# Ledger of designs, part 3: miniprotein binders against q9bqp7

Target 1, 240 residues: q9bqp7
Amino acid sequence: VPQNWFPIFNPERSDKPNASDPSVPLKIPLQRNVIPSVTRVLQQTMTKQQVFLLERWKQRMILELGEDGFKEYTSNVFLQGKRFHEALESILSPQETLKERDENLLKSGYIESVQHILKDVSGVRALESAVQHETLNYIGLLDCVAEYQGKLCVIDWKTSEKPKPFIQSTFDNPLQVVAYMGAMNHDTNYSFQVQCGLIVVAYKDGSPAHPHFMDAELCSQYWTKWLLRLEEYTEKKKNQ

## First folded at step 38 (miniprotein)

Design T7y
Fold by OpenDDE base, fold request of step 39:
Structure T7y (fold): chain B 240 residues (1-240), chain A 93 residues (1-93)
Amino acid sequence: as target 1 above (240 residues)
Amino acid sequence: SIEIKVEVRKDGETFKYEYKVDSPMELWRVLERFMRYIRKEGAEKIEIRIEAKSPEEAEYFAWILLQIFEELGYEDIRIEFDGKRIEVTGKEE
């Protein structure tokens, strides 16, 4: 049981879209401060098994590509992920940012992969927006808040490569989603709350993306796990 | 084809299932559906074994399995990775 229990949902907020919510998605900038990010907390509290798998993957990749080749590979994967998120932001933004949609950004296999999911996405409330949980003292940058099949969700977009998936970006994704959800639900910059999560795994080859829907019950279960990870992180930092 | 062996423990009995799939995507869909079903039925333990053709394929399968187990909310997940062989065990508390 977490020592510092805090609810994931805010009873003071309504799930009903206020008709007065701005038509423009929120984009709150991430402030760099001493407050840990969700990603940092999760990375520093990985299980021994997760660490082992990651290390084994890295060792193999270094053996196959060399050290410089592995660095290049990692850089390319990171760049592809960034471009994918930028492309999604462009697609989901109601402002026809007349920025010449770099047609090249939209011609990715990852974008093709998520097309069937995007058909069910509407009512975008936030894109690449910072969240802060003031009481629990963590921050994050969420990818998207939108309606998926009529349910308001925190949406997290992930990329996968065959036959070598980027495993670092996919570990603890449910915890990441609920961490963002819990922070957003208590962040004063947001007037609404979210009760559902959606993880979308996009594939480089354009294969249909895999949606992982998280209902309120499942989110609540992962929230407890998130709180435990946060406590573990906090304790580790006190001992350093 | 990818051969998948699944062992499920429920009510003191062990049930064994074997699947043959043609792709990692099919593996994901089949196992996700199956594991979701088994979890609803109150299985105490699930063990999945896959033999991969390469270490790279094994890591990919391990990743798929982890995603499924995490999605389904298993708390006690054990992964054994020996070269090309993957064994994932989930227990319900």
Scores: ipSAE 0.007, ipTM 0.222, lowest interface PAE 10.1, mean pLDDT 84
Fold by ESMFold2, last read:
Structure T7y (fold): chain B 240 residues (1-240), chain A 93 residues (1-93)
Amino acid sequence: as target 1 above (240 residues)
Amino acid sequence: SIEIKVEVRKDGETFKYEYKVDSPMELWRVLERFMRYIRKEGAEKIEIRIEAKSPEEAEYFAWILLQIFEELGYEDIRIEFDGKRIEVTGKEE
């Protein structure tokens, strides 16, 4: 159990739409500061077993592709993910810009993969937006806040080389979602809160994406695990 | 076909199970059943051995088993590979 408990939800806030809310999704800029990001906390608190599995995967890939081939592979995976996120932000943004849309960005297997999910997404409230938890002292950059099948969710988009048909196959992604959720619910830049999460795993060949819905109870369970990871990170900082 | 062998130690007794499944989804259903059982009953030690179709798939299953064992609360988790075969053991502390 965490030594310093903090609630994921904020009772002072409502998840109901506010009539004064703007029609353009929020995009709070990420500020450089001394507090850690969600992804850094998770990376720095990997278990020895997780590090072992990652290192084994790296060595096998290097054996198969060579060191330069592995570097090229990881660079291409990163580029694919970046382009996917850019396409989704463009698709979900209602505002016209002076810049012309890139038609090739919108044509990909990953975008085809998520089409059945996107038709259930509405009421976009935030896109690529920074969150900060001042009390717990961490920051993040969430992908999307929108309604999914009528429920307001923090939505995280992922590309994957392997099928992830159940939430346990998404590894630390649920922790990432709830960390963003808890930060947003206590961040003064936001006037509303979110109690549900959604992880969407998209596939390059266009195969139907796997949605992983997280209701409030499941989010609370993962929130406890996130708090433990954050405490572990803070304790490791004492040795540096 | 994916072969899975499960060994459970509970109250000083050892129980062994063997399954053959044709897909990762069927494998997940087997694992989910054991997760529900262990959450309810507990076990001193669980050992799961899987013969995957490739070394890469074995690594994928190892990540899944690690997440499952950590969710079940095991702190002593050992992972062993032999080509496309993976063995993950979780022990109570």
Scores: ipSAE 0.503, ipTM 0.843, lowest interface PAE 1.8, mean pLDDT 85
Fold by OpenDDE base, fold request of step 39:
Structure T7y (fold): chain B 240 residues (1-240), chain A 93 residues (1-93)
Amino acid sequence: as target 1 above (240 residues)
Amino acid sequence: SIEIKVEVRKDGETFKYEYKVDSPMELWRVLERFMRYIRKEGAEKIEIRIEAKSPEEAEYFAWILLQIFEELGYEDIRIEFDGKRIEVTGKEE
C-alpha cells in the first residue's frame, strides 16, 4: 500500500461536462519547473529487469544496424512519432483552428492505422495539454481527452512496429495514462473529471490500431502502481 | 504470409475459401470485402480460421475479425482459440 495515498478521482468534480465547456479543446502549456514529469518518474523507477531488457534490445539493434544505424533508426522513430502526434492534433482540432493541414502529415501508415479508432472519438476536451498534480508534485503532457465510444477518456497515442494486443505489452503506458488522469482530475485548470483511459497502438504499416480501453476499476488498479512508482522516485531523490 | 480459411454455409451447402495475405491490413481489407459480399448473398454461417505465429498474434487477428463481424452487424459471434489457431464463427438468424 502506498504510504502517501491520494485518490485518482476527485469527488468534488462532476463527470458531466458543464454545458459551458469551451468549443475549443484545452491546450495548457507545459511549464518547465523543478517538478518531475510522469515520464521521468517512470524512467527512473524502472525495474532492473526492465532496464536489462531494454539494454539487451539496444545491443541487439546496434549489432544489426551498427551504432550510426541505430542512432538514425532512433531518430527516425522519434520523428515519426512526433509527426504522428502533430497529425492527430490537426485531425482532432476544431475546423476553425485548422491551420492548413499539411497533407503530407496525413499520409502516413500510422494515420491510416487509427482511422477506425478516430471514428469512435468525439467531444475533444483537451489536446497536447499540460497537467499538474500539486499535492503529489508531478507534471505531464497528455495527448488527448475525448469521448471514445461515448466514454470520456484520457487517450494516449502510441506507435509500434509490432502488434501489441495486450495491455501488458504496453509496459508503463497504463501508468502514464492514470498519472495524467489523476493529475487532471485535481488540476485547477480543468473543470471536469475523467474516469477512463485509452491507449491506442498505431502501426507503421497501416494495420488496424489496437485500442486498450481502461475502465475506472482498471484505472484505479494502475493508479496504486503509479503511486508506488512515485514514492520510489521520491525516496531515490532524497537519498541522492 | 497469413493463411486464412473461410467456410461459408448457404442454402445448405458449404463453400470453402482460402486466402493468403502479407499483412494484418490486407487481412482486414480482404475479409471485410469478402464478408460484406457474403452477407449480401444471404449466408447463414461464416467460419474463419487463422493460424498465428504466436498467441499474441492470434489475439490480434481475433480482434480484427471481431471488428469486421461487428461492423457488418453480426450479433452471434463466437471466437475460439486452440493454441495459435483462431476460429471465428458468425451466424445470421
Scores: ipSAE 0.016, ipTM 0.260, lowest interface PAE 7.2, mean pLDDT 85
Fold by ESMFold2, look of step 38:
Structure T7y (fold): chain B 240 residues (1-240), chain A 93 residues (1-93)
Amino acid sequence: as target 1 above (240 residues)
Amino acid sequence: SIEIKVEVRKDGETFKYEYKVDSPMELWRVLERFMRYIRKEGAEKIEIRIEAKSPEEAEYFAWILLQIFEELGYEDIRIEFDGKRIEVTGKEE
């Protein structure tokens, strides 16, 4: 039970405007780096069991690849994730925003993987945009806010070399999404709010991506877990 | 094949189940049925043993089982590996 419960939704905001006003997607710059990020909070509050499994995986990879091979592997995974997000931002941006597209960014198996999902995405309102929860004092950089099958979502794009067909196989990703939602819904840079989340897991070989939709009830369940992780982080920071 | 053994302790009784599946998708369907059962009826202890096809696959299943047991509300979770075998236990204590 969180000591300082706070609602994920803001009753002072509309779900979305019915004005149908076109605009360039929001891209709020990340200007506030003095408070913890969502990913930092999650990294610092991993359970003992999660740390154990991560360490076991790391040691096995080092045994198989060597230390240099493991460093190269992790660097390549990170680079491919960054390239994937850059390509998606380019694809989802209005054509007038782009001067040139890097065709090498578009030649990824990950991009092939998400094509069937992108057909259901419309009404892009934010891309690679900072969010801040002013009351709970955390910050994040969300990937996308858009409609998915008619529902406005915070959308998080993930790359994976292993199948993640179920939301349970995405580990802490649902917490990341709801943390972004809560921050956006209470951030003065935004005039609207979002009630749903979507995690899209794309695969390197181009296999169809797995969407994991989170309705408002599921988001509220994960929001409670996020609040507990944030409280744990705050408690650890006081003791450091 | 992936071999799965489930032991559930409920109301002072122990129930044992054994399954053989050929894919992680089939494994998930088995685990989902147990998750629905435990959400409805509860259990004092759940132990799941999986013999995967490789040590890497066993690690993957351990991550999934950990997430499931946490979602079910178990806080005393133990994880033990033996090569390609994994045992995860969740207790209410």
Scores: ipSAE 0.559, ipTM 0.858, lowest interface PAE 1.4, mean pLDDT 84
Fold by ESMFold2, fold request of step 39:
Structure T7y (fold): chain B 240 residues (1-240), chain A 93 residues (1-93)
Amino acid sequence: as target 1 above (240 residues)
Amino acid sequence: SIEIKVEVRKDGETFKYEYKVDSPMELWRVLERFMRYIRKEGAEKIEIRIEAKSPEEAEYFAWILLQIFEELGYEDIRIEFDGKRIEVTGKEE
């Protein structure tokens, strides 16, 4: 039970989608801040069991690939994720034409994997946009805010080489989504709010991506867990 | 195939289940049924043992089981590996 509970939804804001298509999705620039990012909080508050599993995986990979091979593997995974996000931002931006898009960026298994999801995405309101929760003192960079099958969502895009057919297989991703949602809903740079989340896991081989929809109740459940992680992070920093 | 053994301790009684499944999706369906049961009824201890197809797959299942046990509210969680075998135990504190 968090000591400093704060609501994820803002009762003073409308959660109704804008029926008019905006000319340009929001892209609030990330400011250089001393306050922690969502990903930093989550990395610094891993449980001992999570640390154990991560270290075990790392040791096995180093045994198989060598240290240099492991460094190259992790660099390539990061690059693939970066290229995937760049492609999605390009595809979802109304200011970009097919002529202006890098065609090689669009030729990947990950992009093939999400095609069936993208046909259900519309009304893009934000892309690669910073969020701040001034009261709780954290920042983030959300991937996308758009309608998915008629519901306005904070959407997080992930690449994976392993199947993730259910939300529990996405580990801390739900916490990331709700942290962005809570920040956005109380960020003065945004005039609207969202109550739903979507995690989309894309696959390198082009297999159909798995969408993980989070309704308001599920978001509220994960929000409580996020608040506990944030409190843990804050307490650790006070004891340094 | 993937072999799964589940042991649930509730009100001093022990219930044991065994499954053999061919995919991670079938594994999830089994685990989802137990999550629903435990959320509704509670249990003093849950032990899940999985024999995966590889050590890498066992690690993948260990992450999944850890998330599940944390969502069920267990704070005393033990993880043990033996090659392709993984055992995760959650106890009430």
Scores: ipSAE 0.506, ipTM 0.842, lowest interface PAE 1.7, mean pLDDT 85

Design T7y
Fold by OpenDDE base, last read:
Structure T7y (fold): chain B 240 residues (1-240), chain A 93 residues (1-93)
Amino acid sequence: as target 1 above (240 residues)
Amino acid sequence: SIEIKVEVRKDGETFKYEYKVDSPMELWRVLERFMRYIRKEGAEKIEIRIEAKSPEEAEYFAWILLQIFEELGYEDIRIEFDGKRIEVTGKEE
């Protein structure tokens, strides 16, 4: 049980969009501050087993590709991910804010992969927007807040070369989603609340993406795990 | 390659089809098109069998099949797993 329990949901906020919600998705810039990011907290609180598995994978990849080959591979993976997020932001943005759609960004297997998910996405409220939890003292950059099949979700877009049919196969991604959700629900820059999460795993070959929907109950369960990771991070920093 | 076996029952007769596809995307496209055709033709039952290379791949294929069957409006959908083998059956009442 977390020592410093804090609710994921804000009882002072309604789930109903206020009639005054701007038609334009929010894009709050991430401020560089001493406040740790969600990603940093998760990375610094990985288990010894997780670290070992990651290092083993890295060593295997270096053995197969060489050091320079692995660097190139890693760079390419990051670039593909970035382009995918940029393409999604362009697709989900209102037409009036669309700079010249680089048609080349839209011609990716990842974009093809998510087409069936995008059909069920509507009511975009935020894109690439910063969130801050003032009480718990962490920040993050969320990919998207939108309705998925009529339910308002924090949506996290992931790229993968391997199938991830189970939410458990997404590792710490559920923790990231609920961390963003909890922060957003208590960030004064947001007037609304989110109760659901969605992890979308897109595939390079254009294979249908896997949507991992997280209801309020599942979000609450992962929120407890997130709080424990945050406490662990805080303790490690006090001892450093 | 992904090998797909399809059995269709129509008017008391059983028809067998075999497909080989190179990707899950192609699997989806081929089966959706085929099943949409068979649905329009008034098939009473459709059974799809796929042998996956891994349990994870099997789950992925099962998910694809489920999406197609649901999209086409099948109400009685059964999914069975035997190791890496997937069997999906849809019936029209």
Scores: ipSAE 0.008, ipTM 0.238, lowest interface PAE 9.4, mean pLDDT 85
Fold by ESMFold2, last read:
Structure T7y (fold): chain B 240 residues (1-240), chain A 93 residues (1-93)
Amino acid sequence: as target 1 above (240 residues)
Amino acid sequence: SIEIKVEVRKDGETFKYEYKVDSPMELWRVLERFMRYIRKEGAEKIEIRIEAKSPEEAEYFAWILLQIFEELGYEDIRIEFDGKRIEVTGKEE
């Protein structure tokens, strides 16, 4: 149990759409500031075991590819992820229907992989949108807020070269989702809130993506873990 | 084929289980059953040894086991590799 507990949900907000809600998805710009990002917090609070596994993976890849080959590999993986997110933002954005869509951006195994998921996605409320938790002092850039099978979710899109058929195989991704959710629910740029999360793991070969749905109860469980990571991060920065 | 050996220490007694599965999904089903058991009954120590199909797959299983042991509340978690074999031990302190 964290020392400084804070609720993930805001009782003053509805999770139901209002008739006055904008018809265009929100895209709050990310502003550079001194408060930490979600990914920075998680990266700086990895356990000794997580660091050990990451370093083992790095050394194996360097032995296989050489240092220059490893750098090229990681650059290509990053580019593929960036293109995937750009493609999804384009597909899900109503204002980019004809003149903003690049057909080469849409030609990838990862996009093929998520097609069956996209059929269940509707009511897009935010795309590539910044969130800030003003009380807990962290920021993030969430991928998407939309309905999945009738439930309004914070949706996080991930690429993977290995199958991830269960949520435990997504490592810290559930913490990212709930951190974005908690920030959004307490960010004055948003008038609504979300209680569910979705992690979608897409595959390079076009194999069907794995959706990992997180209901409110599961989100609350991961929220507690996120708060512990944030407390650890804050304590480390005080002791620099 | 993926070989799994589980040792559970509870109330001073050791229980041993062995499984052979053909996929990560089958492995997850085995692990999920043990998670439910440990959450209900508790255990002083659990040790899981997996012989994967490759060293890369062993690394993948190590990440999964680490998260599982953390969810079960073990604070003393040890991870050891030997090629495509992985051993993860969780102890109550």
Scores: ipSAE 0.523, ipTM 0.844, lowest interface PAE 1.7, mean pLDDT 85

